# Designs tried in a protein design chat: VH-VL binders against Laminin subunit alpha (LanA). Part 2

Target 1, 191 residues: Laminin subunit alpha (LanA), of Drosophila melanogaster (Fruit fly) (q00174r1585to1775)
Amino acid sequence: SLLKHVSITTPEFHEESIKFDMWPVPADEILLNETTLKADFTLREVNDERPAYFGVLDYLLNQNNHISAYGGDLAYTLHFTSGFDGKYIVAPDVILFSEHNALVHTSYEQPSRNEPFTNRVNIVESNFQTISGKPVSRADFMMVLRDLKVIFIRANYWEQTLVTHLSDVYLTLADEDADGTGEYQFLAVER

## First folded at step 6 (VH-VL)

Design r1 (from p5c with light chain S29Y; framework fv_prolgolimab)
Fold by ESMFold2-Fast, scan of step 6:
Structure r1 (fold): chain C 191 residues (1-191), chain A 121 residues (1-121), chain B 106 residues (1-106)
Amino acid sequence: as target 1 above (191 residues)
Amino acid sequence: QVQLVQSGGGLVQPGGSLRLSCAASGFTFSSYAMYWVRQVPGKGLEWVSAISYSGGRTYYADSVKGRFAISRVNAKNTMYLQMNSLRAEDTAVYYCAKDTYSSGWYLGDYWGQGTLVTVSS
Amino acid sequence: QPVLTQPLSVSVALGQTARITCGGNNIGYKNVHWYQQKPGQAPVLVIYRDSDRPSGIPERFSGSNSGNTATLTISRAQAGDEADYYCQVWDSSTAVFGTGTKLTVL
């Protein structure tokens, strides 16, 4: 289901400026705008100051039957985008856990200046049963930074609110900012 | 040391109003969600209300919605519960509580001492 | 609307293991927190996020949460563990407490 698959995108992603808050909302109360989701999928870089953005929810919605037919793992092709604005930004690697017990690693790369941005997907481990001692039976997010800081975000995805902005698209789990901008704080893992 | 000090309870007639206060110290108050929980003497715990770290979001139990208003003044490290149109069923010890993490909805790692509110004629 | 059901009381012999359950539909998908309350005192958090212990809580306290049941386990029970215990979740803009369980140490 759509509610099991998310991506984290931001035009100005940077480790120190990432914070988030979570709001529990019943799954039945989440309203999706099909036009919005389609726009997310087709966005491309207009110039070097406006990096390309993609909507994972639109991709999964449009590919759902195809992906299900070929393996039943709806988390197969996910991506992350990072901000530019003239800066070099260290992007996180986003790992999504699904009820199909697959660990999927995704990144957003530009192979060269003359090529479009592209998604890179690796299956880190298949049939993954648990994380932090808990079964993979709800959506989980794990963000791995290049400094090897591991952050686990456990959320009941069926009860969470998603916020999205269509200009310079970004999708967040939650934020206190009523105008749709946000900061996302990484939570340290207690082993 | 983390402390939550409560005040503002007392005896009030049905239909009356009271305002409870919860003064916080020993942590960065503006970084944490806060809660009100009540308990009728001899009975179980009942959640009443919650407020986000900025005060931008508030939540209420159905039993108090429209009658109670939660608020906070981060500059004063204080949270309030304004209780209007009080009923006999609102008679309880009221506790304030601090969230466990700066971002999230967990519920209370530190609690105030409790304030008795009695609604009776 | 959601209800968390606990047994009214549980008895345990000194030094034995007590188990207190908290039942709720799909509770395994939620973060369950547990509180200890002694007479005349405010509640004390003993377990948060299903199985994590706050600083100062003995390792004898542990928790689990799966399917429709969360469980608080108190090993090597001591007289000082006598109290009321409450489970709690955050669910769809509300917090819900369990019905409470009185633990008696024999």
Scores: ipSAE 0.000, ipTM 0.453, lowest interface PAE 17.3, mean pLDDT 60

Design r10 (from p5c with heavy chain A33Y, light chain S29Y; framework fv_prolgolimab)
Fold by ESMFold2-Fast, scan of step 6:
Formats: sequence, structure tokens, C-alpha cells
Structure r10 (fold): chain C 191 residues (1-191), chain A 121 residues (1-121), chain B 106 residues (1-106)
Amino acid sequence: as target 1 above (191 residues)
Amino acid sequence: QVQLVQSGGGLVQPGGSLRLSCAASGFTFSSYYMYWVRQVPGKGLEWVSAISYSGGRTYYADSVKGRFAISRVNAKNTMYLQMNSLRAEDTAVYYCAKDTYSSGWYLGDYWGQGTLVTVSS
Amino acid sequence: QPVLTQPLSVSVALGQTARITCGGNNIGYKNVHWYQQKPGQAPVLVIYRDSDRPSGIPERFSGSNSGNTATLTISRAQAGDEADYYCQVWDSSTAVFGTGTKLTVL
């Protein structure tokens, strides 16, 4: 389905507030791609005896192109009035939002303006920080995951507007063999 | 006051190993990306490596990939650069540096004093 | 890997305006940072994100960045401005420094 974006400002990561665009993806609408389970089923089963993670968030960002997958899994489209100008915006790529807490992830990869870009984020405490830029405790991480309402996914990477599409948003199941430190071994083959 | 204090440099033979340390104070260390930058005496600056605020992501210049390993221990406010299989061309002053924003992609608002590493027979 | 090209040296008369360029393909889409390095010292950030000044850097230092060229401008040059100047960008997963420019104040 096509979803309206939200524009967010945050001074926590910058000397002054900046505006950036994100797609709000409701937790109840997220699909686990290796299973037909709804995300809320897995998230609501979490407790202090289980690992403090839920696996990997994958999504496909396609700028200035139309992917036939729009009618597929959790497709969002955002059309801007202009594009291809301006500087890269430094802003969070993923925000995990509960009613009282928000945890943010900033990716180092800059997507191409005209190429599909897949982002993969391990949902572990070491990949997130508080909105004020502080590290996340396991207790705070679990509190957000237990009551996860929305995952915000970044829509705009440059100061001038552009056409951008979000599709194929998946959470993969936490690996039973992942080590108990709350981190996964994740290596990109290419830079 | 933000301060980065470096140690661990010295003279080492080709093929040897050396570990550099960068001790941070005056800011929330665990909130910032950290960097290593080197400079051959009399030459320009060359970026070596970067590490995310949690230590979960690391980045390396092609010239050092597979030989150097960046790490950090947030509980000790310290960043390290483990240098293995050292070559003569690794001879340089090594600087540690702090990013300008907690999640920003700016480089180096504060720098350590530099540590000389000499690789020679 | 993009190469950031700077002039080897620039001379400016005391009190005049110095301009140091940093050339790179589509560098106007990157955030350019500038560092000053005096002999025997660590680099000092003088401009970040093209045109912003860190606290303590005088307003005589300014920057611009468009197309294929970023420029560091030092107005009313002082003897104390003599140093090597480096531009720098972050490109995907790597930081790239310019070749460096030696500024001489005559």
C-alpha cells in the first residue's frame, strides 16, 4: 500500500534541528520473510530470558525508479516535486519507536540516486542509540522491542527532494546460533 | 574539555606488530564514531580506519585492510588500532580523531597528539 | 576512489584574501571539511559541512562548495594563517583527504 511520509526534526544528532523524511511502518504490518508470522507475534513473546534481539531488518530503497514490487510486500511510494540537487543529509536511517522511547540507527552507506539500494540492519542493542546519542542498555532495548509501535525508515537522503520508493520490508527471525552477546557477525563483501 | 591521549608507538621491524591506544575524556565516548588518520613525515593526511559508536561497524582503507584491526572498549573510553604485518610504507605519525556529531559523518573536531610508528630493519 | 586535488601551494599578501580550492567530481554533492595543520601539530578543523565554522574559528575563514570545486577562503590573511590546508570528504565507506596546500603569507 502507498503510505504518506512524515517529516521529523531532531537536534540530538546535529547542532540545530534538521528536517528529514521517513516512512512510518506500523509494527503490526511487518512480515517475517522466512515465515508468514506477523512481527507482533514474535515481539510479544520476548522476555528477559530470551536474547535481546529479533534478527535483521532488510528493506529496498529505490530512488527515481518504479519497481514492479510496489504491489508486493509492504510497498511505499513517495513522490517529491524536484530532485537530484543538494547535499547529503546526515540523519537517522531507522528509528524503533514505542510509546515512551525511541532508539535510532544511522547507517554509513549512502544510497545512489538512481540505483536500488538494500539496507540491512541487525536488530541488536549495539546498533542503536538513544535519541540523545547515548548507548542503549539491554533493559531499555527490550522495553522498546516489547512495545514496538512503529519502525521509521528514512526516505530522503539529499537536501533537494527526489522520487523515492520503499519496498520489501522484512524482519528475519533471530538466529538460534547467534552468540549471547547481542551481536551478529555481519560482513559486507563489497565496500 | 575534550582530550584524546595516544600511546603505543615505536620502532618495529617489517612483518612485526604494534598496538596503538587512544584514551578519550571530556565527552560521551560511546556516542561517537572514532577515526585513525596517518601522515608520513613531510607528506599529506591519509585516512586509515573508522569505528562506529558501538564498535559494531568498522571501516578500513584498502592499503591496510586485512592487516589492521580497529576496536574500542567503551567502558574504558579507549580506542585501539592493532597493526599486523607491518610494512615500511606504514611508517607515519598516527592520529586518533573524534567525529563532530554523535551520528554525523563529519570527521575530526578533536585530534590526539599523534604517535610515531617507524617500520624499518 | 575519488581524488581530491588541491594546488601544491598558495601565496597571499598580509591582509589580503587567500583562496584554496579542492577539486573533485561532483564534490558539490559531498560535505567538505577543511583542516589547518601547522608544523609539528595535529590538524585543526576550521570548516565543516562546506561552510560551517567550529567554535573558536574566526569569521575570516569561510567555505563554499558547488559543482566540481570546493573553496576555502581566508580573508584578511595573518602571519598565523601560514599552514598546510587539507580538504576532506566521506565517500560511502571511506574518508578521502585532498592532496594538501601550503599557504604562505607574504
Scores: ipSAE 0.006, ipTM 0.541, lowest interface PAE 10.1, mean pLDDT 74

Design r11 (from p5c with heavy chain S31R, light chain S29Y; framework fv_prolgolimab)
Fold by ESMFold2-Fast, scan of step 6:
Structure r11 (fold): chain C 191 residues (1-191), chain A 121 residues (1-121), chain B 106 residues (1-106)
Amino acid sequence: as target 1 above (191 residues)
Amino acid sequence: QVQLVQSGGGLVQPGGSLRLSCAASGFTFSRYAMYWVRQVPGKGLEWVSAISYSGGRTYYADSVKGRFAISRVNAKNTMYLQMNSLRAEDTAVYYCAKDTYSSGWYLGDYWGQGTLVTVSS
Amino acid sequence: QPVLTQPLSVSVALGQTARITCGGNNIGYKNVHWYQQKPGQAPVLVIYRDSDRPSGIPERFSGSNSGNTATLTISRAQAGDEADYYCQVWDSSTAVFGTGTKLTVL
């Protein structure tokens, strides 16, 4: 089926529950206009090189078995509305955070300044690694999906990134009858 | 319960210096950006300066750049504005203001009472 | 450096709707905040993030922001609404205030 706009519910998250150095964009600092989230980084310190992330979780995933996300695609669009530039920050693009562990994805393509950036990540173990850079087995990957708490989507790419908008977040699920045919069902939740 | 209490204003001669203070209570000071905004009597609001939550980033209006210095001491819940090389056109009521959110450069959900600075001979 | 333009004054009859505009290039991409200032007093935040109200601000106050114009709307105007109103944005490294509008309730 066709992709639809998704309403984003950002879970409340405490920084101390992350076991590596990153900046979750606080829920009280995210501006929601329709399906667009805004992160404002004008408070970012000159030497604060922490990557920042939008925390998103489809409420259907939170309520039900998260294993159903296996084989699906996460897609989203980022818009950088600021003309300010800075050095590139090296960090993962997507983090799957669970009670058991955190797994990271770094995309092949990188965004260009002042251009929309659309990313698409297939939710399978071969596209993720541990924080330390090690491969993930299917068993370990499924453990993370089973107890998935939040999906982090990267919000800044340059040291002087000032404003980032996240829009058009879609999650497609693998068709249970597909058996590797590539068909997917779309989960779209509108607030 | 959020309070911003200002002090340090007064009369000063052109070319002189003054330091304004803004003492904060009722919120976690170290999490919020802070601002100075001034208003010449009978005129509109003019932003003067901003400081990030840690003090690592500071911003200034072109009219005060190189003359004014904003700072903060998070351990004392206090923000300062050091004003040097004062001119007659710096005569204004100066307000401190707290950012609305724990991050982001939105202006001020709480404002101090204002401090009059008069620059004249 | 952006400039935010407001009308110098707006008049509204008691109980009617006042609209105060704030014009700026691509202001719809920015968060607009609105302040009320009465003589001799510090400004009071009445709208933040284009359309959100702080606790204690009556529902008669609302805001919108699109394209090149943000608007503060005050419905069922009351005598106590007489004040100067300022829009404000943060633009990269600077905060910018509008020129200010004096609202008179007739």
Scores: ipSAE 0.006, ipTM 0.483, lowest interface PAE 12.4, mean pLDDT 77

Design r12 (from p5c with heavy chain Y53W, light chain S29Y; framework fv_prolgolimab)
Fold by ESMFold2-Fast, scan of step 6:
Structure r12 (fold): chain C 191 residues (1-191), chain A 121 residues (1-121), chain B 106 residues (1-106)
Amino acid sequence: as target 1 above (191 residues)
Amino acid sequence: QVQLVQSGGGLVQPGGSLRLSCAASGFTFSSYAMYWVRQVPGKGLEWVSAISWSGGRTYYADSVKGRFAISRVNAKNTMYLQMNSLRAEDTAVYYCAKDTYSSGWYLGDYWGQGTLVTVSS
Amino acid sequence: QPVLTQPLSVSVALGQTARITCGGNNIGYKNVHWYQQKPGQAPVLVIYRDSDRPSGIPERFSGSNSGNTATLTISRAQAGDEADYYCQVWDSSTAVFGTGTKLTVL
């Protein structure tokens, strides 16, 4: 698991940025087991339409440069144990937050009610947009990865989401094999 | 009508202990995070401590960590601040405050009237 | 550990607009809250989340936040607006208050 500390936060979307209040929670406080985190929204207002996210803080902050994540895959599984009723909330699935910009990803496949949702996001510019929906150049994308502060993984999808579990979070680093194969060699990174 | 009623302040000698209480009414106490904020006479506001709605998470300013302990008893609608190893620098008016939103961590839409704590010999 | 810098004092003439600034590195990506405190009284929340007003706070109070500066704006200033004003953000696991600004209505 890549997760040492996390936040559960409700970022506010502005023109080309996000604003958020977060209390970093030691992962051990919300780990159900070694690979599973729990987000509990039981005390939020009924029909709260605000999107909420798991924020990965500590792993990335301990690195000087995150460009080695370029071309790798972020994969994770969400399990909704209760609270999959009400209106669907429209929001990005993954946010890369840096000191320079915030970039968002919306997956084509969305979670179904009563089913686990496994998402896989290839970390390249073509899979991300600015908050306003504009395309991202590779130079801009690499600037965000260089100074990456938080990766947000979406925790709720419906107005009445009560409990969400996040499990099996992996970030695979890409390494190009120069022996004429042209393939990226992937190395899984774990806590 | 939201009310926060504070008690437990007073004069204490350095090295002593005091326990502050904040009794809440007019809202569902167990649904909100609660805070302690202090103000040294003539100075600005300083956050002291926070406690989650369930009491499962507590946070402290570096200046009080290891000496102060925040707690709550939801069945009694009351929050406490146990202050140990008090120093002259802890002399202040202490306010309790309610979070603005259920699990929102937006300090503080309602505040108690404040309790003076004086640490002096 | 971050510092929120406010002017020590601001003066405004009755009926005119006061502006109180809160400076902080990249404060524009944080939510800023503003409190009013009158002598001998507990603070009162006047703006939260940069620009939202709690119930009972008049519309002449407004807020903005961009880049490295958040601003509380008080239009049509009244004598009853004289108070100390504090900005506040959450940073990591701590709340940070600004240094405070004394507003005088002339």
Scores: ipSAE 0.007, ipTM 0.541, lowest interface PAE 10.2, mean pLDDT 79

Design r13 (from p5c with light chain S29Y S92Y; framework fv_prolgolimab)
Fold by ESMFold2-Fast, scan of step 6:
Structure r13 (fold): chain C 191 residues (1-191), chain A 121 residues (1-121), chain B 106 residues (1-106)
Amino acid sequence: as target 1 above (191 residues)
Amino acid sequence: QVQLVQSGGGLVQPGGSLRLSCAASGFTFSSYAMYWVRQVPGKGLEWVSAISYSGGRTYYADSVKGRFAISRVNAKNTMYLQMNSLRAEDTAVYYCAKDTYSSGWYLGDYWGQGTLVTVSS
Amino acid sequence: QPVLTQPLSVSVALGQTARITCGGNNIGYKNVHWYQQKPGQAPVLVIYRDSDRPSGIPERFSGSNSGNTATLTISRAQAGDEADYYCQVWDYSTAVFGTGTKLTVL
């Protein structure tokens, strides 16, 4: 398993438990049935020759923030500085990172504090913008996916969250008429 | 083109019930949080309820907790507000609204036309 | 629950700058959104997240938020800017709207 929940008892810290339906499930875990989905595209269809990794977005760099990953090391981490404790952090939830381009998804479901939280973000062009806030065409979106290196996912939502448990991260197939229950696996690649 | 079309308003007696509907089009409904906001004619805006994109989380103003229930059916692109035990102070124009991005900011970037609910004997 | 206080009314001359304030304890810690509502119409989002503009909203609309006061600024005011304006925040598990301000363009 690439990311799994790690239980920590740290009563002086606020804790978050986060699941993402957006990263490939490892081969040792149960896969969803893909047969009934009509995908408008998948990462594998546009990035067969360039496997991607996932990483995390950590908005509490100026705290002793603890991000727990079980079953493997995080491939990448991007750290951001936040200013005030207790405020909901309005910031990118997903960054699609390629060698020369990055696309961001900024809005996320606002979780209740200290409760397990599952989020799903569809990887389609209408959900992403350039870093400067410009919309992305289908062609530009597909070009980023063709050279996709890292999918960064959000690790914390509230300032003063000092322990984050990240688990069950997987990428689900996108389909306009389906519930997005399909999934696929990346090749294991070391950087 | 984003549109929110409301229905289900009307006149009801105190203690009665009404269900409001908000039918959405022009965006991926299942990806956005939705809200209800009300306004007594001539008065200001009051937030009533919010629902996450999946329907897994619901929020209510203290004035309606225990009486109102927000729900959504993503397959039908429709959100509902079930209003029970209605009181005279619930008389208002009710608006549905869509979140700015795929859930998370709990603000309305597009609003329905509004529907009048009158609670009177 | 927190209360967001706005002036009841603000007047501005054509072509001048109007400023509408939204007061709240430590409102600078929150993300403030602004709505315009014309008579008989649904509200329209004009500023979100303190200072960002939705597509279609003119650059004459801007916002700021610091300390205990958020401000909506409308430069080069036009007759069509006459409306009620509301600030709004999300406070943990509830949304709170300001008391509203009627803007009159003289």
Scores: ipSAE 0.000, ipTM 0.466, lowest interface PAE 15.1, mean pLDDT 70

Design r19 (from p5c with heavy chain S52Y, light chain S29Y; framework fv_prolgolimab)
Fold by ESMFold2-Fast, scan of step 6:
Structure r19 (fold): chain C 191 residues (1-191), chain A 121 residues (1-121), chain B 106 residues (1-106)
Amino acid sequence: as target 1 above (191 residues)
Amino acid sequence: QVQLVQSGGGLVQPGGSLRLSCAASGFTFSSYAMYWVRQVPGKGLEWVSAIYYSGGRTYYADSVKGRFAISRVNAKNTMYLQMNSLRAEDTAVYYCAKDTYSSGWYLGDYWGQGTLVTVSS
Amino acid sequence: QPVLTQPLSVSVALGQTARITCGGNNIGYKNVHWYQQKPGQAPVLVIYRDSDRPSGIPERFSGSNSGNTATLTISRAQAGDEADYYCQVWDSSTAVFGTGTKLTVL
């Protein structure tokens, strides 16, 4: 084994909780390809305008330790291929989903079609907002981290996205000694 | 039973025009993107053009852009390729092809029999 | 303008395994489809989405795609497998075919 196994889930949630139209890519439609996760949007008819997300369950995080992700960085790389020159889809890049609340992050940098995109998200309240666009207090942010169910990582950015590969997922954890350097925790795929 | 039956083609002089047709049966034509692919005798395959299921979007290879026009009439289950300003290098067997999935942009799970287009003096 | 490079020809002995490669930069991040074309006939899809077989295609045909190389594998080769084979991907608004490989069964 070169890398730790990544657990992917089909989230079981109420759509009212998420409050916007999105498609969680079913786990049985995601292929493990070498050291990456592959989502193939040609497997069935999907709404081209609907943003799609990888649902990642981090089994490396004990539920007692979810809060230790505060102040850390979530980083990942996406590789896309698309057919035709479909329109860009406006949607959040990362969703932190808990049973009763969802917080969203939209990156400043827009990915380029058919080019790799590396994203880095610092896990603090100032980088997230509610689905309706409102700021999040630290108390509300910590409540979401404490009961975190799924981290959604966006899988499509353009109408007519054909295939997306997700790789190099890792999360920096806060060091208990507070030396200013976090521990790296990898969410990665097995050979 | 999916079928794509082609017609048109023939011999034309450089600068001339031809229109190819592809009649579809055995599937819901209006739900699939369709394609034209050509092959110079003895050479490889070259994608020429694509048309979205509704006819609302069309795409062309750089080698034919501005000269060829793809269209479809969903009520007649038929796709067309209008070829203008033909050149000797357009001489090829032209195939129509059906997308593998209704919303996918693969290329062809079913192909027509091919139509020879010869551009010569 | 991406190019998909295939060997011009591949020979395989009857009953042995043939492997036809399709080279392209980062092709492992794309869906690769494979077509078989016999003389005087239209192409036939034999593998789609890297490794899936259409109905009617024998299990002897399989595919893989990783890094910069996709591979079509034909096990227990038969005389009827002699044909030209083409790989194909979509890249942006363009479909790209490989240069083609002639398979000869000895």
Scores: ipSAE 0.008, ipTM 0.579, lowest interface PAE 8.7, mean pLDDT 80

Design r2 (from p5c with light chain S29F; framework fv_prolgolimab)
Fold by ESMFold2-Fast, scan of step 6:
Structure r2 (fold): chain C 191 residues (1-191), chain A 121 residues (1-121), chain B 106 residues (1-106)
Amino acid sequence: as target 1 above (191 residues)
Amino acid sequence: QVQLVQSGGGLVQPGGSLRLSCAASGFTFSSYAMYWVRQVPGKGLEWVSAISYSGGRTYYADSVKGRFAISRVNAKNTMYLQMNSLRAEDTAVYYCAKDTYSSGWYLGDYWGQGTLVTVSS
Amino acid sequence: QPVLTQPLSVSVALGQTARITCGGNNIGFKNVHWYQQKPGQAPVLVIYRDSDRPSGIPERFSGSNSGNTATLTISRAQAGDEADYYCQVWDSSTAVFGTGTKLTVL
């Protein structure tokens, strides 16, 4: 199978109506196998409601411009295989990060603790907000996709999440010209 | 400061239609998800529907799927609930509510005054 | 189908402490919100995320949530606290409300 490398960013996002603190999972604490990316939180300190994120980059396609992803879907599966404790953390599930802007998506569906959670996000401006909670224009959305540096995928949902597995990460293209298969795969699993 | 003002209720026969309105003021309407919650007189609260801040995503309780349609017009600071194929069991006071956080999908830090819908022959 | 169970009624004497429970399987892993509803009025949020108070809600309202039970605690009960109280969580893709508790202040 074809695995993508993970890159970690340490931004702190604060804006008017919404304060958002992010706890990035360090690259050396992320374990990769053939089909699954794993984050082990057993040695991490709990810091209130600060969420953790996997950072995903498309090294294999060497493509920064993802305008062709507009109208497509980002899908991924999370599985929590160790115990957890503490309350549910409120935070965005997906962050599209560019050099000058970060756009966030909060999924309506929330994961169950011991069941695989598959999320699907349609890549259009109506599904994303600025960190301060304001709507995004088509022009601003396309600007972010044109210079997309990282897609952050949320790694923890409870204050004490011991192990999170990320698998089956796909970005389905609305425009097949960018990839003859109509799909980018960040992590592939046998379905 | 934050206000949600409702209108559009009334008495309707089974199989009929009604449209409820919720007019918002005192906050940036286009930044928040909005909800409809109903309450049968003398009974508890039941969530009915949710709409994302942009109107791009809508969600419904199983009891109303296919019959009710939630919508919003951000330029008018107004949310609607179009209710079709009404049944006696839809008789309730309907409340609109504002999400507590624009990124959290939490109910409901401010509520409208409620609108009575009666479905009876 | 998820269900949040509350007692039908709770009575408390003026100035004493009332406790209203909300039972749900593994509710301690959810964020619980509490609403107060007086006759003829819309619900008012009194506690969110288990134990946080909205602006304007007095400190005598507090909350806790662990295991299978969330609790709303109203200390130094006043006549004006007499109301119906509902707990609420998000369950996957829906908001789920408790069965409701009528609080009587004697």
Scores: ipSAE 0.008, ipTM 0.601, lowest interface PAE 8.0, mean pLDDT 77

Design r21 (from p5c with light chain S29Y K30Y; framework fv_prolgolimab)
Fold by ESMFold2-Fast, scan of step 6:
Structure r21 (fold): chain C 191 residues (1-191), chain A 121 residues (1-121), chain B 106 residues (1-106)
Amino acid sequence: as target 1 above (191 residues)
Amino acid sequence: QVQLVQSGGGLVQPGGSLRLSCAASGFTFSSYAMYWVRQVPGKGLEWVSAISYSGGRTYYADSVKGRFAISRVNAKNTMYLQMNSLRAEDTAVYYCAKDTYSSGWYLGDYWGQGTLVTVSS
Amino acid sequence: QPVLTQPLSVSVALGQTARITCGGNNIGYYNVHWYQQKPGQAPVLVIYRDSDRPSGIPERFSGSNSGNTATLTISRAQAGDEADYYCQVWDSSTAVFGTGTKLTVL
């Protein structure tokens, strides 16, 4: 289930912080029902060299200390319609986008055309790289989290990905509060 | 005003060939995908073929794949359907249709008047 | 490729609301378009992208699409709404039309 009482604005990104071509899922391509984001790549000519991403941002993450996301566990599920075509696109699965830079995560697991794809990534420096593939220090990682603007979640995997549904987006925080870590759901709508 | 004017229908024998034309006016033809849809008299609609705004992508129903070829000449604002190896089952009214949205694929906000193709000996 | 199933016919009284369904496995994953066709005429787009109306289509026509069912709703039905109605989606490299529904306004 996703947060329904929180209104989130269309994510913004700064192109100078991204050194490779990337296509954010356009606002007019997102069809939201109560619990699911839909990206429709059918009937549309797309650049098959360019990966597409859902923008995910929660107002609590934006309003509070962004470094509280450190050590958190991001999980999400992607559902693809049948009838895929084309080659697999090599691209990052998750992008942490800040005002200063972008950090990328590439999963070792790849989606199957027959099954939902559930991905889980721990938000620590050892799981991310610069766009050029260099490791990032904890200090640099914290700087990105301090001014985090968007978390991008990859929406297409094949040259002709048809329709992708993003659901079950959770961020489990690894804070030191007496109540321990909590499970937090979030979703950004591009409208 | 948007207009799609069709021509090229008629009677043809099995195994024969026929070329349908759809002449467009009233919109920027080169910005929209175009479609062919057919209908056996008294029956339902069946999609036949689609072509992207640039002509770079073409799609066909399994029943016509390998026999029909969709094309367009943007400079002439005209789309074509070349039909080869025609069968009795291809007898239908053929409609051309314009995509609803210039930035995407959404069949068909304007339709031609239809052209009857009869395949009979 | 999905099969889109529609009821063969639907009847509605003048001034009442007609609902025409289009059933398909995970149809909520697709953009559904709806066409009206009167005898001897070319189809007319009445709803595109699940719920959007083309210019000139009255507000009485609305659409929805979720799960395994898309629905075309015609409120305050008029005699002139009597026609065949078709749903349509695009899947992979093919477009699929529904089986069609004849709407009768009594």
Scores: ipSAE 0.006, ipTM 0.475, lowest interface PAE 13.6, mean pLDDT 76

